# Ledger of designs, part 1: VHH binders against Protein leg1b (leg1b)

No score or structure here was measured in a lab: all are predicted.

Target 1, 342 residues: Protein leg1b (leg1b), of Danio rerio (Zebrafish) (Brachydanio rerio) (q4qrf7)
Amino acid sequence: AVVTENGLPIQWRKAPSDLSHLPISNTGVQVNPWVYSQRMTMLKMVINATNAYMSSMGPGEQENPLWSLPLQLGWKLKSGRLADPTPDSSSTCGSEASDPVCISPLSFFGCVNYYLSVLPFLAAVETGVVSSGGHQMLIQVPAEVAQDYCSSYSDCSTKHPNTMAKWHLFFQSLRQVSQSKESDFNKKDSILGLMWAAEEESIQTASGACTERQKLYSSPEVSFQQSSVNLGAFISAAHYHASIERSGKFMSHLPSRVLQEADSPPNIADLSTEENHALYMLSWMNSINQLLGGSLVDLWRKAMCSAQAREKGQAFLDDLILDPKFPGSSLWSIICVMSTSC
Unless a header shows other numbers, all headers, positions and changes below count from the first letter of the chain; antibody chains are not in Kabat numbers.
F, E and O are the ipSAE of ESMFold2-Fast, ESMFold2 and OpenDDE, as the mean of both directions, binder to target and target to binder. V2 is 0.75 times the mean of E and O plus 0.25 times the DockQ between their complexes.
[cut] stands for letters that were removed.
The coordinates of atoms that the task and the answers printed are left out; those that the model quotes come from them. Centres of patches stay.

## First folded at step 7 (VHH; from e08 with Y27F G33W N58Y E98S L102S)

Design k02
Fold by ESMFold2, look of step 9:
Structure k02 (fold): chain B 342 residues (1-342), chain A 119 residues (1-119)
Amino acid sequence: as target 1 above (342 residues)
Amino acid sequence: EVQLLESGGGEVQPGGSLRLSCAASGFTFSSYWISWYRQAPGKQREWVSTISTGGSTYYAESVKGRFTISRDNAKNTLYLQMSSLRAEDTAVYYCARSYTPSYWQFDYWGQGTLVTVKP
C-alpha cells in the first residue's frame, strides 16, 4: 500500500501545525475531527509536542513512536477506508479529491482512528503537553452516532475512564521518564510501555464502540478489521517501536484497497505478494487466537516479561509479518518456550 | 433532490456591504449545519463561516467581526451579512450542507455567487 508522500504521512503537508486558524466560539476552539486535515493536525500537534521527550528512541524526530498514528490515518485515506462503505452512497467523504477531505461517520476505521487521535489529543491538552492557547477544545460529534463518541476531556473521562486515564498517565510521565537516570534501553521500554497501554485500551474501546459499522463491509474486510485489532495486542505487549521507518514498512504490507467478497488471501491477484502474505498471517494469528479462546495472546503477554524479552518479541513480529519465507508454524513453539522463561 | 442556490453577489466598493442568501431545498433544513466557503482566483476553497442547528455561529479569523451568519428555518434560507469589505474578500461564495444532520462534514455544495470588491 502507498503509505507516504515524500517520506511523510499522506497529506501531512496540507495539515496546519496548530489550530490557530479554527473558529473560536464563546466556549472554546471548535475542532471537527471529521475533516481529515483537522484530525491530522491533532496528531501533528501531539508528535511535535512529544519529540523533546523521545531521545531514548534514537537520533532524530523520525524515531518518535507516535508516527504510526498519522501514518495509519494516511493509509486509511489512500486505501479508501475513510469512505462511506454503503453501496448506494453519493458521499465523497474519504476521497482525496473532496474539499475539504472528510471522514465518513459510517467508516469502521474512521471510527477506530477517532479513539487513536481525539482521545490522545484531549489528554495531551489536559496535561499541558500540547498547548491550548488558553482555550477549551470542543470536539464535534455526529448526532446520529453520538453514542459512539465523546467530545471533551471531561466527557471522554466519564464515558471511557480507563482509556483516558492511560493516555493521561502516558503524557504526564514523559518528562520524568525521559529525564530519569535509567539507561536509554530502559527509558525507551518504559515510554513505549506507557504508550502502548494507552493505544491498546483505545483499540479495545473502539472495537466495541465501532462494531455496528462492520455490518456494512464484505466478509473478508471484516476479517481483516478483526485481525488488525488482534495484531494490536501482540504489538502492544512487545512495546513495539513504531518509528516512521518501521511503521511505514509494516503499513506498506497492508492492503491498498478495501477487500471484496471474492478476495481470498493469500491469492488476491491485484495485491502484491507482501500484501497477500501479511493478510494471510494476520488472519492465521487471529483465527488461532480465537480458536484457543484468547490463549495465544495470553501466552505472548507472559513471554513479554522483561525489556530484553520484548526486544526479541519485536524482532519476531518483524520476521512473522514482513518476511514471506518465515515459517508461521513456529509461532506456537516459540511463544511456549518464551513464556516459560519468565 | 438536495439543492443549494446562492444569490446576492455583486460589485461593491471597499468598506461596503453585501448580504448573501442561500436557498435550500430537498432536505429538512433545520436539522443541518450550514456553512459559507469562498474561492478567490488562483486559490483553494477557504472556509468562511458556519451556523449550527442550535444557532451557534463560527467564523474564520479573517472575517470575524465583519461577517455575520444567520439562518431562517421557516424560509429554508441561510444568510451571510458582509460588512467592511476588503479587496481580499473578492471570491466566489458557496454555501454547503453538512454530511450529517448536526456536524461539520459538508457533502452538498451550491453553484456559488460572485462577490467583487473593487480595488
Scores: ipSAE 0.000, ipTM 0.140, lowest interface PAE 18.4, mean pLDDT 84
Fold by OpenDDE, look of step 9:
Structure k02 (fold): chain B 342 residues (1-342), chain A 119 residues (1-119)
Amino acid sequence: as target 1 above (342 residues)
Amino acid sequence: EVQLLESGGGEVQPGGSLRLSCAASGFTFSSYWISWYRQAPGKQREWVSTISTGGSTYYAESVKGRFTISRDNAKNTLYLQMSSLRAEDTAVYYCARSYTPSYWQFDYWGQGTLVTVKP
């Protein structure tokens, strides 16, 4: 899949750097996250505001682990996964060619991304990491599915207290951790731990809220959606350093289009070998984990017992997903061996 | 009953101007974002412009610099001033009420007014 434009997320440059162009009411700034550019702007603001605290990640702003978020959003757009999935839909929403580019509220991945964009943004604003200009941020919600979303930090905190708490902790801790006397290695691991705790919880929250939307997709696409959620657990446990480069590479192996009923990885004709492999491995991982009642991810979590172990785990995940020659059948055995090292 | 009634459509030459109106009734006009959409023959309906309750205006890229959306809350009327009209602007123009600016969700539509740009 195409996941970057000139090394940046899809339509990154088209998104404003701030929300100053949006209407300000007596109650606050009205943000519409269902407009693609506005959602991207929120993410952009978060990344820009956190760069100063990410020196332990490596040299340059590209090492900010939050880059995965806008890259994911871009991938979703590019692959058609922000569009209305309903059969015979006449809506152009979610199309790259739409003007303005919007996100369908019936989109599963659009729904999931909401929890990975709006929630962290609101938490960043609340903690003062992202400047609000003295205004409250008010989030527009779709009327038809209003029950699935929240409209402000307070509303999100009420509806999803654990998720918001984890984001709040992440942003609140950034400065403290970055200024600590700990080694860069430890700082990096700590920051990533906090971030992924919040992201993982967001994905779990989203999975619950967005599940009904899966009925609108093909069986293979639903399988992929579930596999993606499952992958999130593995990635999170490993404290994956989701720099722009690493995330971009990883996501480039994700499917470049919505899967159809006839699609069967690894034998999807119009997808690349890499895409087919990634799909197959993700599906296989999820299937095994389900078959084992969640024991696979539990074992993985056990194996990710130290910063050093997690670093190895990250490399393992890269090999697993990105190398078409990786023997998937060895996954269980490898994880078992890794777990014994803890 | 909520009603939106478009008017002002007609035939105009390329480069010409036209002003559309949308008369609203049955609801508190000033409390809603209001939008213009258009649908050309054989094409899907597309967003044209939106005006917020606060008066902020938004335009499709295809009409930026040529179209101007405005509202008169006292008259419960939405306007679209079109200038430098092109053949590709030919469409039925609809007024739509949006409680929130979603561009994909609309609770009320007008019947539309036809704009034809022909030499």
Scores: ipSAE 0.008, ipTM 0.225, lowest interface PAE 11.1, mean pLDDT 91

## First folded at step 10 (VHH; from k02 with S52R R97K T100E Q105E)

Design q03
Fold by ESMFold2, look of step 12:
Structure q03 (fold): chain B 342 residues (1-342), chain A 119 residues (1-119)
Amino acid sequence: as target 1 above (342 residues)
Amino acid sequence: EVQLLESGGGEVQPGGSLRLSCAASGFTFSSYWISWYRQAPGKQREWVSTIRTGGSTYYAESVKGRFTISRDNAKNTLYLQMSSLRAEDTAVYYCAKSYEPSYWEFDYWGQGTLVTVKP
């Protein structure tokens, strides 16, 4: 799939760098996350505000691990995953050609991305990492879907307390961890651990909150949606360093279009070898973990027992997902060896 | 042209029941979420209930357990069965189409049907 424009997320440069242009009521700034550029602006503000705490990741701002968030939003736009899935819909949401580019509240991945953009943004503002200019952020949510989307830090904390607590902890901890006496290697691992704990909780929460949207997608697309949630557990446990380069590479292997009922990975004719391989491996990992009652993920987590083990786990995930020639059957044996070292 | 025509309003005693209907035309009814809203005298318009294309139903807390939304896609008609009515339910009730982006910010509303619950 295409996931970058000149090394940056899709339509990154079109998104303003702050919210100063948005309507202000007497109680706060009115933010519409159903406009693509406004959702991208939230992510841009979070990245810009956190760069100061990310020196342990490497020398440049491209090493900030939060780059995965705007990159996945761009992939969702480019692959048609922000569109209204309703049959015979006249909606233009999810089209790069629409003006403004909008995100359908009925899209599964648009819903999942809400939990990975609006919720972290609200936590970043609440902790003071992102400056609000002294204003509360008021998130517009259509009343008809209010059960699915929270609209303020307080509302999100009430509806999803564990998720918001983990985002709050991540943002609150950044300065302290970055300034600690630990080695850069251990600081990096700690920051990544806090970040992925929050991202994984968002993904798990979103998979439940967004589930009704799956009824309008093909069986292969629903399988991909479920496999993506499962993959999140592996990535989280490995504290995957999602720099712009690594995230871009990983996501470029994700499917470039919504899957149709006749699609059967790894043999989808109009998708690349790389896309077919990634789909097949994600499905295989999800299926084996389900067959084993979650034990594959449990063993992986035990194997990710130290910063050094987690770095090796990241390399293994790269090989498994990104190398079409990588043998999938070796995962179980590798996890067994790694778990016995802890 | 999108058109939404509400009917079934009237006067009722507390604890009574009414069934509202909304006849829809000018769009593919079965493909969209359809909602009921109400506006009490001197109050802001408020959301009451929504039915999604897959049949899932959602209700405002003030009406849960008393109101039931349903749809008949063959007749292009939305229904709201109201029971255990209270004085607080007195309002003009509107049906609305809320999830077509070309119309989302401009929502098509019916003319409304008045429900009066006499003290």
Scores: ipSAE 0.000, ipTM 0.183, lowest interface PAE 16.4, mean pLDDT 85
Fold by OpenDDE, look of step 12:
Parts: sequence; structure tokens; C-alpha cells
Structure q03 (fold): chain B 342 residues (1-342), chain A 119 residues (1-119)
Amino acid sequence: as target 1 above (342 residues)
Amino acid sequence: EVQLLESGGGEVQPGGSLRLSCAASGFTFSSYWISWYRQAPGKQREWVSTIRTGGSTYYAESVKGRFTISRDNAKNTLYLQMSSLRAEDTAVYYCAKSYEPSYWEFDYWGQGTLVTVKP
């Protein structure tokens, strides 16, 4: 899949750097996260505001682990996963051809991304990491699916207190951790731990809120959606350093289009070998985890018992997903071995 | 000019039924999603139901199982069959068309028709 434009997220440069162009009402700034550029702007603001705290990640702003979020959004756009999946939809929403580019509220991945964009943004604003210019942020909510989304920090906190709390903690901790006397290695791990705790919770929250949307997709796509959620648990546990480069590479192996009923990885004709492999491995991983009643991810979490272990875990995940020659059958044994070393 | 004209409102007892109609003109009715909204006294306008071009229907949780939205494209008319009406259903009901064909945002509301549910 295409996941970058000139090394940046899709339409990154088209998105304003701030929300100053948006209407300000008596109650606050009206943000419409269903406009692609506005959602991207929120993410952009978060990344820009957090760069100063991410020196432990490595040299350069590209090492900010939050880059995975806008990259994911871009991938979703490019792959058609922000569009309305309903058969009778004739809307261009979710297409790059739309003006402005919008996101369908019925999009599963658009829905999931909402929780990975709006919530962290609101938390960043609330904690003062992202400057709001003294204005409250109000999030527009689609009427048809209003129950699935929240409209402000307070509303999000009420509806999803745990998720918001984790984001709050992440942003609140950035300054403290970055200024600590700990090694960069430890700082990095700590920051990633906090971030992924929040992201993972967001994905879980989204899984609940967005589930009904799965009915609108093919079986293979639904399987992929579920596999993606499952993958999130593994990635989170490993405190994956989701730099722009690593995230981009990883996401490039994700399917470049919405899967159809006839699609069967790893033998989807118009997808690359890499995409087919990734799909197959994700499906396989999820299937095993389901078969084992969730014990696979639990074992994985156990195996990710130290920063060193997590680094190995990250490498393992890369190999698993990105190497078409990786023997998926070894997953369980490898994880078992890893878990015994903790 | 886009026009939407609601009718069928009135007084009904709790548990009763009522059928609203919305006559549409000035646009290709069959190409748009059409919705019902309602506004109770002192409350904000709220979404009630949407019917899409392909016939898919969506309902607010508060009316699900009680209200049925339908459309007759040949007559350019939207309907809302309301059953098991409750006091909280009292409102002015508006029909609206989607901003664009097959889109979730709605525009152009009619003048509304009042539904009053009371003993």
C-alpha cells in the first residue's frame, strides 16, 4: 500500500498546521474530524507539540512515535477505507476526489481512527501540550451515529474515562519523563509504554463503538479489521517505536484496497506478495489467538517483560509481518521461548 | 428551489400511531438520502431517522422499533410511520435531504409538522 507522499503521511502538507481557520463560536472552536484535513491537522498539532519531548526516541522529529497515527489515516484514505461501505452509497466521501476530502462516519477504520485522533488531540489540549489559544475544542458529531462519538473533552471523558485518562497521563508525563535523569533508553521505553497504553485502550474502545460498522463490509475485510485490532495488542505490548520510517514500512505491507468477499490471502491476485503475506499472517495470528481464548496475546504480554525483551519483540513483529518468508508456524514456539526468559 | 413540506402531524394519545409525510420538490428525490428530525419544546433539534437511496434505513435509538421510515420515489414523498408513541415524542417533526447524494449531512428542512402526544 501507498502510505506516504514525499516521505510524509498522505496529504500531510495539505493539512493546516493549526485550527485558526476554523469557526470560533461563543463556546469554542468547531472542529469537524470528518473532514480529512481537519483530522490530520489535529494529529499534526499533537506531533508538533510533542516533538520537544521525544529526544529519547532518536535524532530528528521523524522519530516521534506518534507518526503512526497520521500515517494510518493516510493509508486508510489511499486504500479506500474511509469511504462509506454501504452498497447504495454514491458519495465521494472518503475519496481523494472529494472536496474537501471527508471521512465517512460509517467507515470502520475511520471510526477507529477517530479514537486515535480526536481523543489524543483533546487530551493534548487539555493538558496544555497543544495550545488551544484559550478556546475550547468542540468536536462535530454525525447525527446518524452520534452515539458512537463524543463532542468534547468533557464528553469524551464521560463516555470513555479510562481511555481519556490514559491519554491524559501520557501527555502529562511527557515533560516529566523527558526531563528525568533516566537514560534515553529508559525514557524511550517509558514514553512508548504510556503512549501505547493509551492507544491500545483507544483501539479497544473503538472496537466496541465501531463494531456495528463491520456489518457493512465483506467477510475478508471484517477479518482484517479484527486482525488489525488484534495486532494492536501485540504492537502495544512491545512498545513499538512507531517512527515515521518504521511505521511507513510496516504499513506499506497492509492491503492497498478494501478486501472483497472473493479475496483469500495469501492468494489475492492484485495484491503484492508482501501484502498477501501480511494479511495472511495477521489473520493467522488472530485466528490462533481466538482459538486459544486470548492466551496468545497474554503470553506475548508476558514475554514483553522488559525493555530489552520488547525490543526483541518489535523485531519479531517486523519479521513476522514484513518478511514473506517468515514461517508463521513458528509464532507460538517463539513466543513461548520468549516468555520463558522473563 | 428545494422544497420540503411535512404533513400528518396532530394530537395522539400515548401508545397511538401517526403517519407523517414529506413532499419533496426541486431536486432529484431518488438520488438523495432523506431524513426526519424533530425538535421538542426547549430542546435542540435531534435526528430521528434516515432512509438512503438504496432503501437502507437508520433510526435513533429512542425510536428504534417504533418508527418506520419509508419513501416513494415516484411520488417524491417521504413517510414516517410512528407507533407506540410516547409523551417524549412530542415535537415538531422536520424532513431534510442530504447535503449531497448519499451523504450523512443533511440540509433543507421543511417547516415541520407538530406531533403532540398527550393523554
Scores: ipSAE 0.029, ipTM 0.431, lowest interface PAE 5.0, mean pLDDT 92

## First folded at step 12 (VHH; from q03 with Y99S E100Y)

Design r02
Fold by ESMFold2, look of step 13:
Structure r02 (fold): chain B 342 residues (1-342), chain A 119 residues (1-119)
Amino acid sequence: as target 1 above (342 residues)
Amino acid sequence: EVQLLESGGGEVQPGGSLRLSCAASGFTFSSYWISWYRQAPGKQREWVSTIRTGGSTYYAESVKGRFTISRDNAKNTLYLQMSSLRAEDTAVYYCAKSSYPSYWEFDYWGQGTLVTVKP
């Protein structure tokens, strides 16, 4: 799938770098996360505010691990996964041609992304990492779906306390970890660990909160949605460093369109060899983990026992998912060998 | 042709109760989200309550605990039971149908029924 424009997320340059252009009243700034550029602005503000704490990731702002979030939002736009999935919908949301580009509240991946954009933004503002300019953030949610989306730090903390606590801890800890006496290798692993704990909690929370939306999709698309949630457990355990380059390559292998009932992975004619391979491996990993009652994920987590092991785990995930020639048939035995090395 | 016909409005004393009805025809009622909206004199129309296809109910904060939305799919009728009425509940109440089955935008409206809460 196409996931970048000149090395940046889709429509990144159209998104303002702050909220100064939005209506301000004596009660606060009106933010509409259903406008694509405003959701992208939230992510841009978080990345810009955290760059100062990310020197352990390597030289340059491209190494900030939060780049995966705007990149996945861009992939969701390009692949039609921000559109209204309802049959016969007249909505233009999820189309790059719409003005403004909007996100359908009925999209499954648009819903999941809300939990990976709005919730961390609210936590970043609450901890002071992102400046509010002294204004309260008034997050707009359409009234008809308001029960599905929390809209303030306090509302989100009440409805999803573990998720908000993990985002709060991540942002609260960044300065202290970045200034610690640890090696860059260990600082990097610690920051990634905190970040992925928060992202994985958001993904798990969203999979429950967004579940009604799955009724609107084909069986193959729902299977992919479930496989994507399962993949999160592998990525988070490995503390995957999702720079622009690595995250962009990873996402470019994800399917470039919404799957239809007749699609039969891994043999979908209008998808690339790379896209078919990634679909096959994600489905296989999810299916085997379910068959084994969660043991595949459990063993992977045990294998990710040290910063050194996690670095090897990241390389293994790259090979498994991104290389169509990589033999997937030995996954269990390879993971077993990795866990005995701990 | 889609039709939504509201009824049950009238004048009541503060603290009183009313039950509004909305008779629907011209579409598969059970497949759509149905809502109540209201418009007070000189103000914009505001959302009051929605009932989804599966029976889940949702309410504006200003009416939670006082209003109850329900539907009878056999009679193609939507209801709003209003209790503990206040002067600020004075408005024309509208029944609205979602644009598509199980969809959050509302694009068809009834003619409305007036509710007046006497001072």
Scores: ipSAE 0.000, ipTM 0.241, lowest interface PAE 15.5, mean pLDDT 87
Fold by OpenDDE, look of step 12:
Structure r02 (fold): chain B 342 residues (1-342), chain A 119 residues (1-119)
Amino acid sequence: as target 1 above (342 residues)
Amino acid sequence: EVQLLESGGGEVQPGGSLRLSCAASGFTFSSYWISWYRQAPGKQREWVSTIRTGGSTYYAESVKGRFTISRDNAKNTLYLQMSSLRAEDTAVYYCAKSSYPSYWEFDYWGQGTLVTVKP
């Protein structure tokens, strides 16, 4: 899949750097996260505001682990996963042809991304990491699916207190951790731990909120959606350093289009070998985890018992997903061995 | 000019039924999603139901199973069949079209028709 434009997220440069162009009412700034550029702007603001605290990640702003979020959003756009999945939809919403580019509230991945964009943004604003200019942020919510989304920090906190608390903690901790006397290695791991705790919770929250949307997709796509959620658990546990480069590479192996009923990885004709492999491995992982009643993820979490172990885990995930020659059959045995090393 | 004209409102007893109509003009009716909204006294306007161009229907949880939205494209008319009406259904009911063809945002509100559910 195409996941970057000139090394940046899709339409990153088209998104304003701030929300100053948006209407300000007596109650606050009206943000519409269903406008692609506005959602991207929120993410952009978060990344820009956190760069100063991410020196432990490596040299340069590209090492900010939050880059995975806008990259994911871009991938979703390019692959058609932000569009309305309903058969009778004639809308161009969710495609690059729409003006402005919008996101369908019925999109599963658009829904998931909402919880990975709006919530962290609101938390960043609330904690003062992102400057609000003294204004409250109000989030527009589509009427048809209003129950699935929240409209402000307060509303999000009420509806999803744990998720917001984790984001709040992440942003509050950034300055403290970055200024600590700890090694960069430890700082990096700590920051990633906090971030992924929040992201993982967001994915879980989204999984619940967005579930009904799965009915609108093909069986293979639903399987992929579920596999993606499952993958999130593995990635989170490993404190994956989701730099722009690593995230981009990883996401490039994700399917470049919405899967149809006839699609069966790893033998989807119009997808690349890499895409087919990734899909197959994700499906395999999810299937095993389901078969084991979730114990695979638990075992994985146990295996990710130290920063060093997590580094190995990250490498393992890369090999698993990105190497078409990776023997998927060894997944369980490898994880078992890793878990015994803790 | 886009026009939406609601009708069919009135007083009804709890448990009763009522059918609302919305006559549309000034736009290609069949190309747009059409919705019903309602506003109770002292409350904010709330979404009730939407029918899309392909005939798919959506309902607020509060009216699901009781209300039925339909459209006649030949007549440029939207309908809302309400059954098992409750006191809490008392409101001015508005019809609206999507801002863009087959889009989730709604605008161009009619003047509304009052539905009163009382013993």
Scores: ipSAE 0.104, ipTM 0.607, lowest interface PAE 1.6, mean pLDDT 93

## First folded at step 13 (VHH)

Design s02 (from r02 with Y103W W104Y)
Fold by ESMFold2, look of step 15:
Structure s02 (fold): chain B 342 residues (1-342), chain A 119 residues (1-119)
Amino acid sequence: as target 1 above (342 residues)
Amino acid sequence: EVQLLESGGGEVQPGGSLRLSCAASGFTFSSYWISWYRQAPGKQREWVSTIRTGGSTYYAESVKGRFTISRDNAKNTLYLQMSSLRAEDTAVYYCAKSSYPSWYEFDYWGQGTLVTVKP
């Protein structure tokens, strides 16, 4: 799939770097995360505010591990996954041609991304990592879908306390970890651990809150949606370092369009060899995990027992997803061997 | 020349019923989300109910179980059947058209119809 535009997320340059262009009243700034550029701006503000604490990741701001968030939003736009899935809909949401470019509140991936963009933004503002300019952030949520989304730090903390606590802890801890006397290797692993704990909790929360939307999609697309949520558990346990380059390469193997009822990986004629392989491997991971009652994920987590083991886990995930020649049939055996090393 | 013309308002006793209508013209009615909003004296306008192009209906918590929204695409008409009315339902009721087809922002309202529920 196409996931970058001049080495940056899709439509990154069109998104303002702050919220100064939005109406400001005595009660606060009106933010509409259903406008694509405004959701992207929230992510841009978080990345910009955290860059100073990420030197342990390596040279350059491209190493900030939060880049996965705007990259996945861009992939979702480009692949048609922000559109209204309703069969009779005439909505233009999810189209780059729409003005403004909008995100359907009924999109599954638009819903999941809300939990990975708005919630961390609210936590970043609450902890002071992102400056509000002295204004309250008034997050707009359409009343007819408000049950599926929380819209303030307080509201999100009440509805999803574990999720907000983990985002809060991540942002709260960044300065201290970055300034500590530990080695860069240990700082990097600590920051990634806190970040992925928060991201995984958001993904788990979203899988529950967004579930009803799956009824609007084809069976192969629902299977992919479920497989992508489960992939998050593997990525998070490995403390995957999601730089622009690594995230972009990983996501470029994800499907470039919404799957249809007739699609059958790995033999989807209008998708690339790489896209078919990634879909097939995600299906295998789900099938094995389901056969084992969830134990594949549990064994993977056990295998990710140290920073060194997590680096090997990251390399394994790269091979598994990105190399079409990787022997997928040995997946279970490899994970079992890795877990006995702990 | 979008037009939304509300009717059916009036005075009713508590526990009573009313049916509001909204006649629409100047746009492809069947392609848009249509909503009812209301505004009580001295208060800001609040959302009441929405019906979408696929027929799905949504309600504010304060009216669930008492109000029913429906549409007749052949007649270009939106309805709100109100029952078990309370004094708190006294307001001017507006129908509203979404800004774009299948869109959740609403930027055009009718002139409204007054509903008064006596104590």
Scores: ipSAE 0.000, ipTM 0.175, lowest interface PAE 16.8, mean pLDDT 86
Fold by OpenDDE, look of step 15:
Structure s02 (fold): chain B 342 residues (1-342), chain A 119 residues (1-119)
Amino acid sequence: as target 1 above (342 residues)
Amino acid sequence: EVQLLESGGGEVQPGGSLRLSCAASGFTFSSYWISWYRQAPGKQREWVSTIRTGGSTYYAESVKGRFTISRDNAKNTLYLQMSSLRAEDTAVYYCAKSSYPSWYEFDYWGQGTLVTVKP
């Protein structure tokens, strides 16, 4: 899949860097996350505001681990996964050619991304990492899907206290960790741990809120959706350093289009070898985890027992997903061996 | 062809005032939002101020109370009155046009005019 434009997330440069252009009511700034550019702006603000605390990640702003979020959003747009999945829908939302580019409320991945964009943004504002200009942030929610979303920091905290608490802790801790006397290696691991704890909880929250939307997709696409959620657990446990480069490379192996009923990895004709392999491995991993009642993820978490182990885990995940020659049959054995090394 | 031409830049002492102008052509000026941006040496371009079609004005916190944006639709000209200038205001100042009429995204900039604030 195409996941970058000139080395940046899709339409990154078209998104404003701040919210000064948005309407201000008596109650606050009105943000519409169903407009693609506004959702991207929220992410952009979060990344820009956190760059100063990410020196332990490596040289340059490209090492900020939050880059995975806008890259994911861009991938979803480029692959057609922000569109209305309803058969014979007349909606143009989710199309790159639409003006303005919008996100369908019926999109599963758009729904998931909502929790990975709006929630961290609101937490960043609340903690003072992102400047609010003295205004409360109010998030617009379509009336037809209002039950699935929250509309402010207060509302989101009420509906999803654990998720918001983890984001709050992440942003609140950035300054403290960055200024600590710890090694860069330890700082990096700590920051990534806090970030992925929040992201993982967000994905879990989203899974509950967005599940009904899966009924609108093909069986293979639903399988992929579930496999993606499962992958999130593995990535989170490994404290994956999701720089713009590593995230871009990883996501380039994700499917470039929505899967149809006839699609069967690894033999999807119009997808690349890399895409087919990634799909197959994700499916395999999820199938094993389901078969084992979730114990595969637990075993993986156990294997990720130290910063050094997690670094190895990251490399393993890269090999698993990115190497078309990786033997899927070895997945269980390798994880078992890794778990015994802790 | 869309054209934006900034002018009025120069050297000024701290606490001084300066007025920038942006001459616009090639589009229906009154139908678009117009903004000022600035870029200091070695820094990223930053938003300064916007004036919308309805005349509402917005300012970055760093310039609020010191800068005033205005427009003359009859002359297709944007203005930025700067007062109480500071060293940190030193930058190339750009005017920008919204991508679409009455829209919040900007995608076209002029060549810029240099403002230097020094004793």
Scores: ipSAE 0.010, ipTM 0.276, lowest interface PAE 10.2, mean pLDDT 93

